# Ledger of designs, part 35: VH-VL binders against Poly(ADP-ribose) glycohydrolase 2 (parg-2)

Target 1, 213 residues: Poly(ADP-ribose) glycohydrolase 2 (parg-2), of Caenorhabditis elegans (q9n5l4r222to434)
Amino acid sequence: ENWKLRETNLLPDVQVFDKMSIEETALCTQIDFANKRLGGGVLKGGAVQEEIRFMMCPEMMVAILLNDVTQDLEAISIVGAYVFSSYTGYSNTLKWAKITPKHSAQNNNSFRDQFGRLQTETVAIDAVRNAGTPLECLLNQLTTEKLTREVRKAAIGFLSAGDGFSKIPVVSGWWGCGAFRGNKPLKFLIQVIACGISDRPLQFCTFGDTELA
Below, E stands for the ipSAE of ESMFold2; O stands for the ipSAE of OpenDDE; V2 stands for 0.75 times the mean of E and O plus 0.25 times the DockQ between their complexes.

## First folded at step 20 (VH-VL)

Design y01 (from w02 with light chain E31N W92S; framework fv_flanvotumab; at its last look DockQ between E and O 0.68; V2 from the best seeds 0.00; counts 0 for: pae E 6.9 > 2)
Fold by OpenDDE, look of step 20:
Structure y01 (fold): chain C 213 residues (1-213), chain A 123 residues (1-123), chain B 108 residues (1-108)
Amino acid sequence: as target 1 above (213 residues)
Amino acid sequence: QVQLVQSGSELKKPGASVKISCKASGYTFSDYAMNWVRQAPGQGLESMGWINTNTGNPTYAQGFTGRFVFSMDTSVSTAYLQISSLKAEDTAIYYCARHYDYYDSYGWPFDYWGQGTLVTVSS
Amino acid sequence: EIVLTQSPATLSLSPGERATLSCRASQSVDNYLAWYQQKPGQAPRLLIYDASNRYTGIPARFSGSGSGTDFTLTISSLEPEDFAVYYCQQYSDSPPYTFGQGTKLEIK
């Protein structure tokens, strides 16, 4: 309940990017649109945001062994995962490619912490799953319970950064708006609020969906 | 409004074939997988399998291979269940039900159901 | 194959009483469990999904709890229209998704 007592900024710095992906960023916290069980379907042929992120950085898969079902007040932070490959496409069109400069920027050895870790953090936060028609999904998300849950989840995730990651941007996007059928404007606002709570700038990747921009 | 409308009741003799239709409306047909569920008289729900509405690929539960065929026609947003070589034990209500299918990720519950089709197999 | 076992097979209660239905999975299904209500002559209706999420339009008296292998559907105060058969279903494994054998909630 402490989150309610935390002083928040009126509005965090928000930058919207239409052509940048979350995994192209460096010196930031990258948000993993996670399943309750970390990694999702990475070992079952899954090929969406979370699975792609894990396959780009196979070291992240070790975290799967260390985590069970994520609780509502939990987020998982993975620091220093090395990117080994790039990719094209998505889901059924996914193809792996030689690493490109866009993705390798976060592999910069010049930016390692006192523990020798790359200063790249991936934070996994699972969203509420919504069932039914689009309206039914929206109505589910607008309940006090679900709104509170999602704000707290995002806030916890965005607050999870260690000292080395304080004040650096959170890089996110349409969290829970794909398979989980979340409402994009609502999820954007929730993450803005969460960044306000965590006092961190938000870099929001729309992935070409410029309707909200 | 989402609707799954199934074809009417069928009365068949043993050895005959039946084809049940499930017409979907009110949503994008290919965004949801179509499942078939059997319910024998006075019995519980039994999953028969499902069909991927994007690929047309059917998956059959154990015990529902061979005589059972799932198909679809995307042009009319309709899923089909065909049962061949009907047996008395095939007498049941058959339901179609959708579940959200987003890139074959984690499963979803059956949020909408057809009204059911009674198939009676009697000599 | 994940097997779901519901208990009790039959539950006899009166309107206004609290109903507790159980569903046990043969192996962990995390929270990927749904509850359905089926009235005579009707198709099943989704009540709860992901173990504890009440589906849209479902009265607040219905609640679901549990994770892993043990799940519970609770009806806090039974209404006359609540007397029906209830099924649990898991969708954690690959399809087809399996159902429990059902619990009949009948009026005492």
Scores: ipSAE 0.737, ipTM 0.893, lowest interface PAE 0.7, mean pLDDT 93
Fold by ESMFold2, look of step 20:
Structure y01 (fold): chain C 213 residues (1-213), chain A 123 residues (1-123), chain B 108 residues (1-108)
Amino acid sequence: as target 1 above (213 residues)
Amino acid sequence: QVQLVQSGSELKKPGASVKISCKASGYTFSDYAMNWVRQAPGQGLESMGWINTNTGNPTYAQGFTGRFVFSMDTSVSTAYLQISSLKAEDTAIYYCARHYDYYDSYGWPFDYWGQGTLVTVSS
Amino acid sequence: EIVLTQSPATLSLSPGERATLSCRASQSVDNYLAWYQQKPGQAPRLLIYDASNRYTGIPARFSGSGSGTDFTLTISSLEPEDFAVYYCQQYSDSPPYTFGQGTKLEIK
């Protein structure tokens, strides 16, 4: 397959947000920064982006029971999950909170499709983990093998649209840049390329890192 | 450059004590847990446990009881293994090795190792 | 605890041949498995982590595969410097992580 030819012909519409979380959006494809096993550490006490999302939307935990580990060319799409709670903090500061309007906006009944599902898609894509020094992590990510894998994974996830999702934006952020030690500028560019391939607008949440936007 | 430099080889009599050092450089000491690995002559690798470099709390593998003590001095980025009441069966090469310690449920491989310290226990 | 069993215990091959080393876990470790090389008088060296991810600076002839309980290290064309002992290690549980007993790759 000639993936590089697809990459050269597309410049997607990109919007950058410095104060918004991915889980605050509606009528979009939200990107879950997933572990290769759906749900990550949610059943084992993990407390980063994927685990928070699954705790907010317990219906997504059913997908854990139905899925095995994801392969490099796979992504998992979950459409119509209801948001039952909010959270404060992150990782070791994480606390449960009562649902707030900024999270419950996804639950608006006017956003339901012809099957009664809320028109918010969550697409789980996993990233490569990077060992070594900061330089060794960057060099690993820049190999043709790793770049190709990451671009293909994101593109497959961004093409994994449910009913009526082809025109709506993909909402993402620093995919794989926390515990998995991804390079922020590189992961941003990978996702821009993937949105170009999938012909989808990108809404990118920097989560307080505006210098790299 | 990341380096883990261990103290030199030791020749000891049964009943004595030894304290092996592992000085880290080239990285933020508290970002990585420090592991100790034993390799008896002609044998494979045996994990002894690790020390959390943020808290100083050690965790010992089964069979590495109070005779084996992990400690550290963050002011000099150094981890220590102390073995008391030495026995002939403690004769081995002892390695320090680091693994990335982050807030998640998943482990990491040992990316950098010390050169090893041979401890020989004989009468 | 999770036990890793490596096979064969000894593998005798010539330079230029393909080496295939096996590591089997007593329970699933997902892809949290590493391969190390150890030459006489040296510390172990990380080759592969997360089952298939080649560590920086490791030659392309080294590759890893597998998931769950069954893992393979492949050296596509042996070089003279590749004759050493190879260990697998799992890190799916909390430390301390466990090692396999090793496979010695020697010149036939």
Scores: ipSAE 0.021, ipTM 0.626, lowest interface PAE 6.9, mean pLDDT 77
ESMFold2 (binder alone), look of step 20: mean pLDDT 91; pTM 0.938

Design y02 (from w05 with light chain T56Q; framework fv_flanvotumab; at its last look DockQ between E and O 0.46; V2 from the best seeds 0.00; counts 0 for: pae E 9.0 > 2)
Fold by OpenDDE, look of step 20:
Formats: sequence, structure tokens, C-alpha cells
Structure y02 (fold): chain C 213 residues (1-213), chain A 122 residues (1-122), chain B 108 residues (1-108)
Amino acid sequence: as target 1 above (213 residues)
Amino acid sequence: QVQLVQSGSELKKPGASVKISCKASGYTFSYYAMNWVRQAPGQGLESMGWINTNTGNPTYAQGFTGRFVFSMDTSVSTAYLQISSLKAEDTAIYYCARHYDYDSYGWPFDYWGQGTLVTVSS
Amino acid sequence: EIVLTQSPATLSLSPGERATLSCRASQSVDNYLAWYQQKPGQAPRLLIYDASNRYQGIPARFSGSGSGTDFTLTISSLEPEDFAVYYCQQYSDSPPYTFGQGTKLEIK
């Protein structure tokens, strides 16, 4: 995808949500903060965003078998995964629970595409990994190489949707800002740019983080 | 600034026990796993295992089970390595080193302690 | 367990020369490979992470390349302070992470 050739890179409609989680949405493209290998540590006791999503929707794990190391210009789209469970907590506090309405909305059989798939998409994009102090990490992210890589990665991910998803919102959050030590404001801006490129609205989940406030 | 400061050199007899400390400062202790690395004289680096500084759960590498115990005290941001029933072959420099582990595996050891020499001799 | 094999065991070069160190993994580690430098009497220092990323503060003469099973650390022009032992480490699997046996870079 030659994103530089796009002439209509307008600012997208951006909505910021403080309490909503990515996986609570329906009829959206949910962004998976992916590891280079899809699924991350789902089979190794991992319990953060990607692993939780895959465990909520176990059939997504089939995609792990079909994908190798994700390339810089690659994103993985998984459509129609069924949610089987809800959860509480995060990481070491993660507990599984009976499915709740907030997660089961995306299981609605009334909203199936022409192929009979649930109209829910998960797009996996892996972020650049940074090491060092916060300043060192930021400086690394601000290089032309890394900025270009991240913008392209997000753009490719947000453009990867099928025809049924091309105009629905992208639901994302602090992509690569945990273990990968990404800068939150920068990653927000990158994703706004990517949504502009893909001509899609952005629903941004802060998960209670008031950094953008 | 990030620092890992280890306890001083130890001289022990075979059969004795030793407990090495690694005090962390300058960062959130529970966000980084603490690893222990052994280096025998003139030899390479050998990973002994690591301790989850949030849960306290230790993981031991092959060959480092039984006599080796990882522990921690979060109140003082300190990790400990205890070696019991010391043997001559335990003579080595022991390093603590951190890797980011809050929400993912797979990070390098970016900060190291200065090392603790343990000498086991009759 | 993933085994890392470094070569050569010893590399003798002069200041100003180019150094090339190899690290081979018994199975793919993707790009989850780090390089460390250790000088006598000191703890190891992180040089390269994720196969090709210089850690902060590391001189530009150090570079890493490779993916999968074959990795290379290159020092474009050796400085006197570069003579040390270099270790590779994989962190693609669950900890504990394994090290190579090391390459000693010595002055010719």
C-alpha cells in the first residue's frame, strides 16, 4: 500500500472512551495489540490484551497455525470470531467469567455478512519494541524509520478490512505502549493519521488513562 | 537512575549456604522480572532463572533446581538468591539482571548488578 | 531448549579493523536476539536488541543483523575499548533466556 499517494488524508472522526474496552464493541474493527508472532503468549500464560482476546475467542487461535512471523508491512485480519467468555482484571489479576452482554453483543446473529460471518473483525498489528529510558524510547520512536514503519503498519491494518468493514469504526487504544514502551501521545497520533489514510472513524479506548485528557 | 546493587563477595566452605541480595532502585520494581546469571571463572554466562517480582513466582533453569532459591522483598525492592549445600563448582560470579515483564515476555537484560563473587573452598 | 552457538571462539584483530561475530540458533528465534559486551571485571552491557536495534548510548560502529537462526554482530571499525567478550542471547522462548558461549575479541 502506497499511502503517500493518497490525496484525501483528512482527519478522521475521533471519539475517545475512558471506560469502554476494545472487545466490548460490535460492528467495528477491533485492533489487536499483537506480538510479532500472532497470539503472543496465549499459550504461555500471557494475560494481556492480545492473549485475553484470543482466549475470549478461542477459534482465533487457528490463525496462529496459519501465520508465521508478521512482517513490517503485514497485518492479520480475523473476521467472525465468536466470544465465549467474559473476564475481569488484567494480567496477574485476570479471571474468567460467564459471558456478559457487553461482550456478547458482537455475537449477534442478526448482523452477519454475505458469507455468514459475524460482522466483527479483529486486526492484529505488531508495534515497534523500544528499550531504554522513556526518553530513549521516545527518541527511537521519533526516527524517520520507526515513524514510517508504525504509520504504515497501522495504515495497513486499518485498510485490511473487507468490503463489509471499510466504513465502520476502528476501535483501538494504547497500541504498543505497554511492554513495548511506546509513547502514548505519539501512538495516538499515529493511529489518527492511519485512520485518516484509511478513511475510517477512530474509537480510542484509554482504559481510564487520563494522559490524553 | 536505575541501579542494581548486589551484596559483597562471599567465601564459604562446602556444605554451607549463601544468600546474595540484589537491591533495585530508580524504577518500579514489580514491572521488571529479576534474572540470575552465573558465570564461573573464565566461563560464559549461564542463565539460572528468574523471579516474577509481582507475584514472587520463581522459575529455575535446568540444572538450577533444588539448592537454588529465588526470593524477593518488595518492601525494599530486593531480590535474593540463596544457594544451599554449596559445592566447589558453585564458585562463580552471580549477577542479577532485570528484564521488562509487566505484560509480555521477550525482553533483553538492560540493567545488571555489579556481580557477587562466591568462592567455595575447603 | 534453544542453543546458541557463537563463532569464532576467539577473534584477533587490530584497532581500525572490521569485526564480524556470528551467533547461530538451534531453532528460529525470529528477531528476539540480543548482543552483550563484557569487559574484564565488569557486568555485561547490552549492545543490540531485537537483532538489529542499537541500545541507547551504543556507538554507531556496532550493528546487528539477521533473523531466524543466523545472526551477526558487526563492529565497523574497532576501537581499543571494543576488545572484550561478546555474548548473544535469545529471548524468543519463555525465560530463562539462553546465552551463546561467547566470542572473545582480542587485540592482535
Scores: ipSAE 0.268, ipTM 0.757, lowest interface PAE 2.3, mean pLDDT 91
Fold by ESMFold2, look of step 20:
Parts: sequence; structure tokens; C-alpha cells
Structure y02 (fold): chain C 213 residues (1-213), chain A 122 residues (1-122), chain B 108 residues (1-108)
Amino acid sequence: as target 1 above (213 residues)
Amino acid sequence: QVQLVQSGSELKKPGASVKISCKASGYTFSYYAMNWVRQAPGQGLESMGWINTNTGNPTYAQGFTGRFVFSMDTSVSTAYLQISSLKAEDTAIYYCARHYDYDSYGWPFDYWGQGTLVTVSS
Amino acid sequence: EIVLTQSPATLSLSPGERATLSCRASQSVDNYLAWYQQKPGQAPRLLIYDASNRYQGIPARFSGSGSGTDFTLTISSLEPEDFAVYYCQQYSDSPPYTFGQGTKLEIK
């Protein structure tokens, strides 16, 4: 696989979205902020990003049955999952909601491939967990070992696009920046580099944190 | 800077009680559960359980559900271990230690108190 | 309960030598395993977490490896200050998390 930046394309096209969630997009590669065990705690009552995604798209729960713990150089790609519900809140405030107009794009038949699958890829990548104070977490993330691991994981995930995903944007956000305490500017830059390696545009969802934009 | 500062050593007679404090500073108290760990003389580390710093709900390891009580006062970011009906076998160093408890995943104990020696003798 | 068994119980080595300490779990703990160092009269300190991640400020001579049930702490070249007791701890499930019984690393 191709871990080097290409000779002629060091930086991808990047767009930043303040108020969009990753799950609201179609015709793209959506990044699932995964636990190393796919689905996280969805079967045990967890309610963070990956678990919410799996609740909204139950077809993805089949992948739990077929997968084991992901290793540093693995990513899991799921193509064509359909959104059946929506949500409000997060974690212990999570509540079901009806599908909103934000999800209407998945019903557009022009977004389907030759097998009838939605041209929406969900790629699960796990992040490094960071212990300590905020400063200690940042310093740990800046080691060569951790930087290399994170860049490689993202690049593998971003290169996992199937047929028909060439140059379709990767839609991501604050990967590993919640409970796993990843540094937001650093994780953004890691994903920019990975999109450069994969020659794909990046659409980045900030949920109101646009300091980097 | 993160600190866990415990109350001083105690010399007690059998049948008495003791209350050990662990004052936290330098971090958001409610993001970290507070654990208590016992180390008898010449012995290893033994987990006693923990208290959820958001709810105040204690969880006790097997063998620690009777005479041992975890509590806290969030207004001063302090956790407490109360031991009643002290026995000679309770002679040990008692440590507080925190683990990240904001998510549903397990985390190591990254900061420890200095320990409180409780000596129970006649 | 998940039982952690450390070996050897005591390891006698000289400064400059390589130390290898083992921790075996009674069932898989994935990579949710930490190593602590405890010097006499001091609280334990975190060395390694998630099996192989060196905590910030821990010297590079300390490294961890393993997953599942078998884990190793390696000290590549012993310094005089490294002679202490080392504990492994698992946190793969809900608290209370459990410790191994310790390995005493002693001079000569």
C-alpha cells in the first residue's frame, strides 16, 4: 500500500463544516471513530459516536459478528449502509429521533453503484488512547512512534475506498479527540496528511471548533 | 499540577475507627474515579474498590463490603476511606489513586497519593 | 476475577544488565495492562500502559510488549535506581482492577 505522499500532490483540497455531522453525508467515505473492537459498547449500552452510528445503521452491526480486534495497520470498510433513524444528545443524554432532511441524500438513486449499493463508505479506524494530564497527553501524541501509527492508520482507512470512490471526499472530524483525548490540531493535521497520501479531498466536521479553519 | 494528598499516619487500637482523606487538586475531580489500594507490610498491592466522583456511588472489591466505607466531598475535591472496628490485620499503607472515568473504558492509575500508614496494635 | 501471575518472584541482576519481567493473565485482557514501579517508602508510579505505551517522563530503557494473556516488561540496561518492585495491573473490564503479586528486582 502507498504510505508516501505522491510526487505531485502533497496537500489535499480541504473543506471545513461547522454544523454538519459525519453521518449526514452521502457519496463519500465517512470515518467511524472506532474502538479496536468494532461497534464499541453498542451492545452493552454505550452511546458515543461509533455506538450512535451503529444504532442508526443497524446493517453495520453485522460487521461486529464478522470482526475481531483491529490491529494498528488494519481498517474496516463497510459499503452501502442505510440510515434508518436519527438521534439527539450524546452518551447518557442520547435520544432517538426521526430521520431528518439532512439524511435525504441517501435516498437519491444516482448515488448507487452497479450492484445497487449506496456509494457511501464507512471506514472504521481506531485511535491511540492517551493517559495523563492534557499536556502529558499532547507530549505522548507527539512521539515519533505515536505520530507514525496515527498517520498510517488514517492513510490505510482513507485508501480503503472501493470501486467508484476515486476522488470522492473523505468526511471526518475530531477522530480520537473525545474520550481518547487526542489533540485536535494534531489529529486534524494527521488526517490532512492521510488525505494527501490517498489523493482524496477532505471534508472536515468541527462541531463548532473552527480555530484551525 | 495533579496532586493527591492524603492525611497523615494513624496509630490505633483494635476496635477503633479511622478516616483517611485524599485531597485532589490540579484536575477536574469528576472526570476521575478515586480508587483505594491496600498494601500490608511486605505484601503486594490489593485493590479495595473505587468511588464514582460524579454520583458518589462506591464499588467495593470482594472482602471489603463490610467495615470499609468510601465517601467524598466534591466541594473540596476530597475522597475518604473509613475503616471501622479495626483489627490488627488492617495494619497497612492505604493509597488513593485515580483512573479516568469519563468514558466506558478501563484506564490505568496515572496518579497516586503518598499513602497513609495505619497501624493497629494493642 | 482475572488473576495476574508475575514471574519471576525475584530477579537478581547487576547494573547494566537487561531485565525481563513477565505477567500472565488468567484470561485475555486484550492490551489493557499497565506496569508500575514501586521503590521502598514510595507510592507506585505508572511506567507503561496499554501494554506498550510508555508514560510521559519514563526513560526509554523501559519497554512493554504482549497482548491477550502474556505480557513482558523489559529494562534494556539497568540503572541503580531501577532496583524496585514491579507490578502489572489489568483494567480490561469494570473496576475493581486487579494487580499481579509483584516482581522484586534486586541488585546482584
Scores: ipSAE 0.012, ipTM 0.554, lowest interface PAE 9.0, mean pLDDT 74
ESMFold2 (binder alone), look of step 20: mean pLDDT 92; pTM 0.942

Design y03 (from w05 with heavy chain N35H, light chain S52E; framework fv_flanvotumab; at its last look DockQ between E and O 0.72; V2 from the best seeds 0.00; counts 0 for: pae E 8.6 > 2)
Fold by ESMFold2, look of step 20:
Structure y03 (fold): chain C 213 residues (1-213), chain A 122 residues (1-122), chain B 108 residues (1-108)
Amino acid sequence: as target 1 above (213 residues)
Amino acid sequence: QVQLVQSGSELKKPGASVKISCKASGYTFSYYAMHWVRQAPGQGLESMGWINTNTGNPTYAQGFTGRFVFSMDTSVSTAYLQISSLKAEDTAIYYCARHYDYDSYGWPFDYWGQGTLVTVSS
Amino acid sequence: EIVLTQSPATLSLSPGERATLSCRASQSVDNYLAWYQQKPGQAPRLLIYDAENRYTGIPARFSGSGSGTDFTLTISSLEPEDFAVYYCQQYSDSPPYTFGQGTKLEIK
């Protein structure tokens, strides 16, 4: 994956969603908030965003077998995965459920391309891990080193699209803002900038955090 | 402001018991497992195990069964290490340290207690 | 149990010199390795996490490198306050997370 920047960029179209989850979308690039090792803890009993996504779409687990640790300027794109299940709960309360309409939107056969692939892309990008108090984490994230790494990672991931995806929205959310302690306003702005660089609209899922809504 | 404050040093005879406290403040207690680390005089750091602060379930490292008991009182955000039937070899500094336990990823110990010296002599 | 072996056991250097401390794991720990500093009479202090990430507030002269089984802590120009014992720790798999035996960095 080569890094490319345009000399001029318009601000991207941004839509913010309060209650929609990333996995409820179709005909878009869905962002996986990834570990450096694709799938995170899915094989070890993890149960947060990436692990839930891979459990719902077990075809994505094949990518674990094909990939080494993701480098700072790499992202992984998975096109055409089918959703076979839904879930209830989260983390230590997570339970399998039969598939529901809200989680099966990407399975619509009308979304298949000329090769029979479902036109849903999942792009895995890993975030910087931060340790310390909230202030210490914020100060680390504001260094030029960490800022440029995060912008470049997101932009590379947002450019990672198969045929037919180049202007389809990127659907993302609080990338790295959970366990990795990313600052929410900062990570939002990083992704807006990355969508501007990649010339992609952004659909941002706040998952109940109304400060941006 | 995150802080782990341990109880004061103890001087004990062999066969006695000791209970060390580690009071946490400045964070959500149930999100961080509490680890206990032993350091014998002039020696390195030795992991003793941890207690899951959400469930209260302890896990002991190899060699730390029987006489060592981890417990907690969530109402006061305090973890405890009890050592029974004290032996001279239990003379050490005992540290508590927190470990982020919210997700499935490994994390380093970012905050430590000041240590509690237990001296066991006949 | 994953065993961490640190070398050298003792490193004697003068202020202003570069220090290089090694930590080797018996199995891959990927990048899940931390470095701690312990001064006499004090609790350990986190310096480096995830092999190369400097904890906020740690001076830039401290750096970490490595992945898998071979890791290095480097102090580019020693200050008088840097003479202490340094421990590596792995946190790659299920607990208990283990420590190396330590490297004592002392004034020559």
Scores: ipSAE 0.012, ipTM 0.560, lowest interface PAE 8.6, mean pLDDT 76
Fold by OpenDDE, look of step 20:
Structure y03 (fold): chain C 213 residues (1-213), chain A 122 residues (1-122), chain B 108 residues (1-108)
Amino acid sequence: as target 1 above (213 residues)
Amino acid sequence: QVQLVQSGSELKKPGASVKISCKASGYTFSYYAMHWVRQAPGQGLESMGWINTNTGNPTYAQGFTGRFVFSMDTSVSTAYLQISSLKAEDTAIYYCARHYDYDSYGWPFDYWGQGTLVTVSS
Amino acid sequence: EIVLTQSPATLSLSPGERATLSCRASQSVDNYLAWYQQKPGQAPRLLIYDAENRYTGIPARFSGSGSGTDFTLTISSLEPEDFAVYYCQQYSDSPPYTFGQGTKLEIK
């Protein structure tokens, strides 16, 4: 809560990746672009970032049963979920496939923590939903209230790392910039600030959108 | 700017049919579902249903099946409401309203048409 | 079907006063609730969405609160132009989304 009092508010190391997806990483904190209710539409035919992540790692669905509506100052951390499948496409083009090396790195048994868990963390943070025209959505995001909310949300998420995760990279991307109609440059900056607050490197996946690269 | 412009007022006799149009502009038509809302004189808002502007698939609320038909023409970014076998109780203002249709969760109606008055009188 | 019940049916107040409108859902709608304002002869206008998010261009005197089944729209200090009918709407369920029956805010 007192993130403003932190002395380590330095700019983090930021790496931008155009072809890497968040779920391809290992030994890191993967950000889940979450809905208010964890898992989003995974049980309702949803097929975007959060739903794909949960279907890749079905064990994560247990967390849905344990969580209610996520509060503004809450983030959900899931550690050690095993990847069972790979995929191609996105949304309407989504198809499931046998697990590939691309996604299996995080299943490496050589990288288990003191508790026997895979050292892969998924942190779910929900973004502000923006209604209206693109301009109206942007104006909504630029209010002091919404900016503060989003910075805090990201900071809390990035600070929520358990033992062994405190210094490993945060792997994220266009958080809240799809269905929630967030502004990409703004959301990038917010996450950079959050990584500065949490003193963690940021690996940012653009998913082919290189406007900010 | 976003606009939903509806066709003008209609005066019909019982048993007749009416077709109301809602022309959308200022945004990508297929990214927003189009809802129809009825408001009888002095009454509240009633959801009639919606049409998927990408697939053209209509969904009707309970009580609005049979005589009510949602359609669209993507080439002119227009949604239509047709009411057949009109009854006196169909007298109302009918609104079209857009709903952002991207994810599995709902969205509010951020833009509305100006409404179309349909009067059914013998 | 989720039923929304608004109260009171009519609220009579004077300019400058605080208005509190309630909307109750028959089952939880999480925070997927909107408030609309409708003036005579006009289409409804979106005021609040996701229970507490003020829509762009809406004055700060309007605020929304609540989650689950109980929601409140508050107008901190009424202006003459605020006297209208207010509707709540849930969009937690599958479309079509349902409206409350409305609260008429009239000038005393």
Scores: ipSAE 0.788, ipTM 0.916, lowest interface PAE 0.6, mean pLDDT 93
ESMFold2 (binder alone), look of step 20: mean pLDDT 90; pTM 0.923

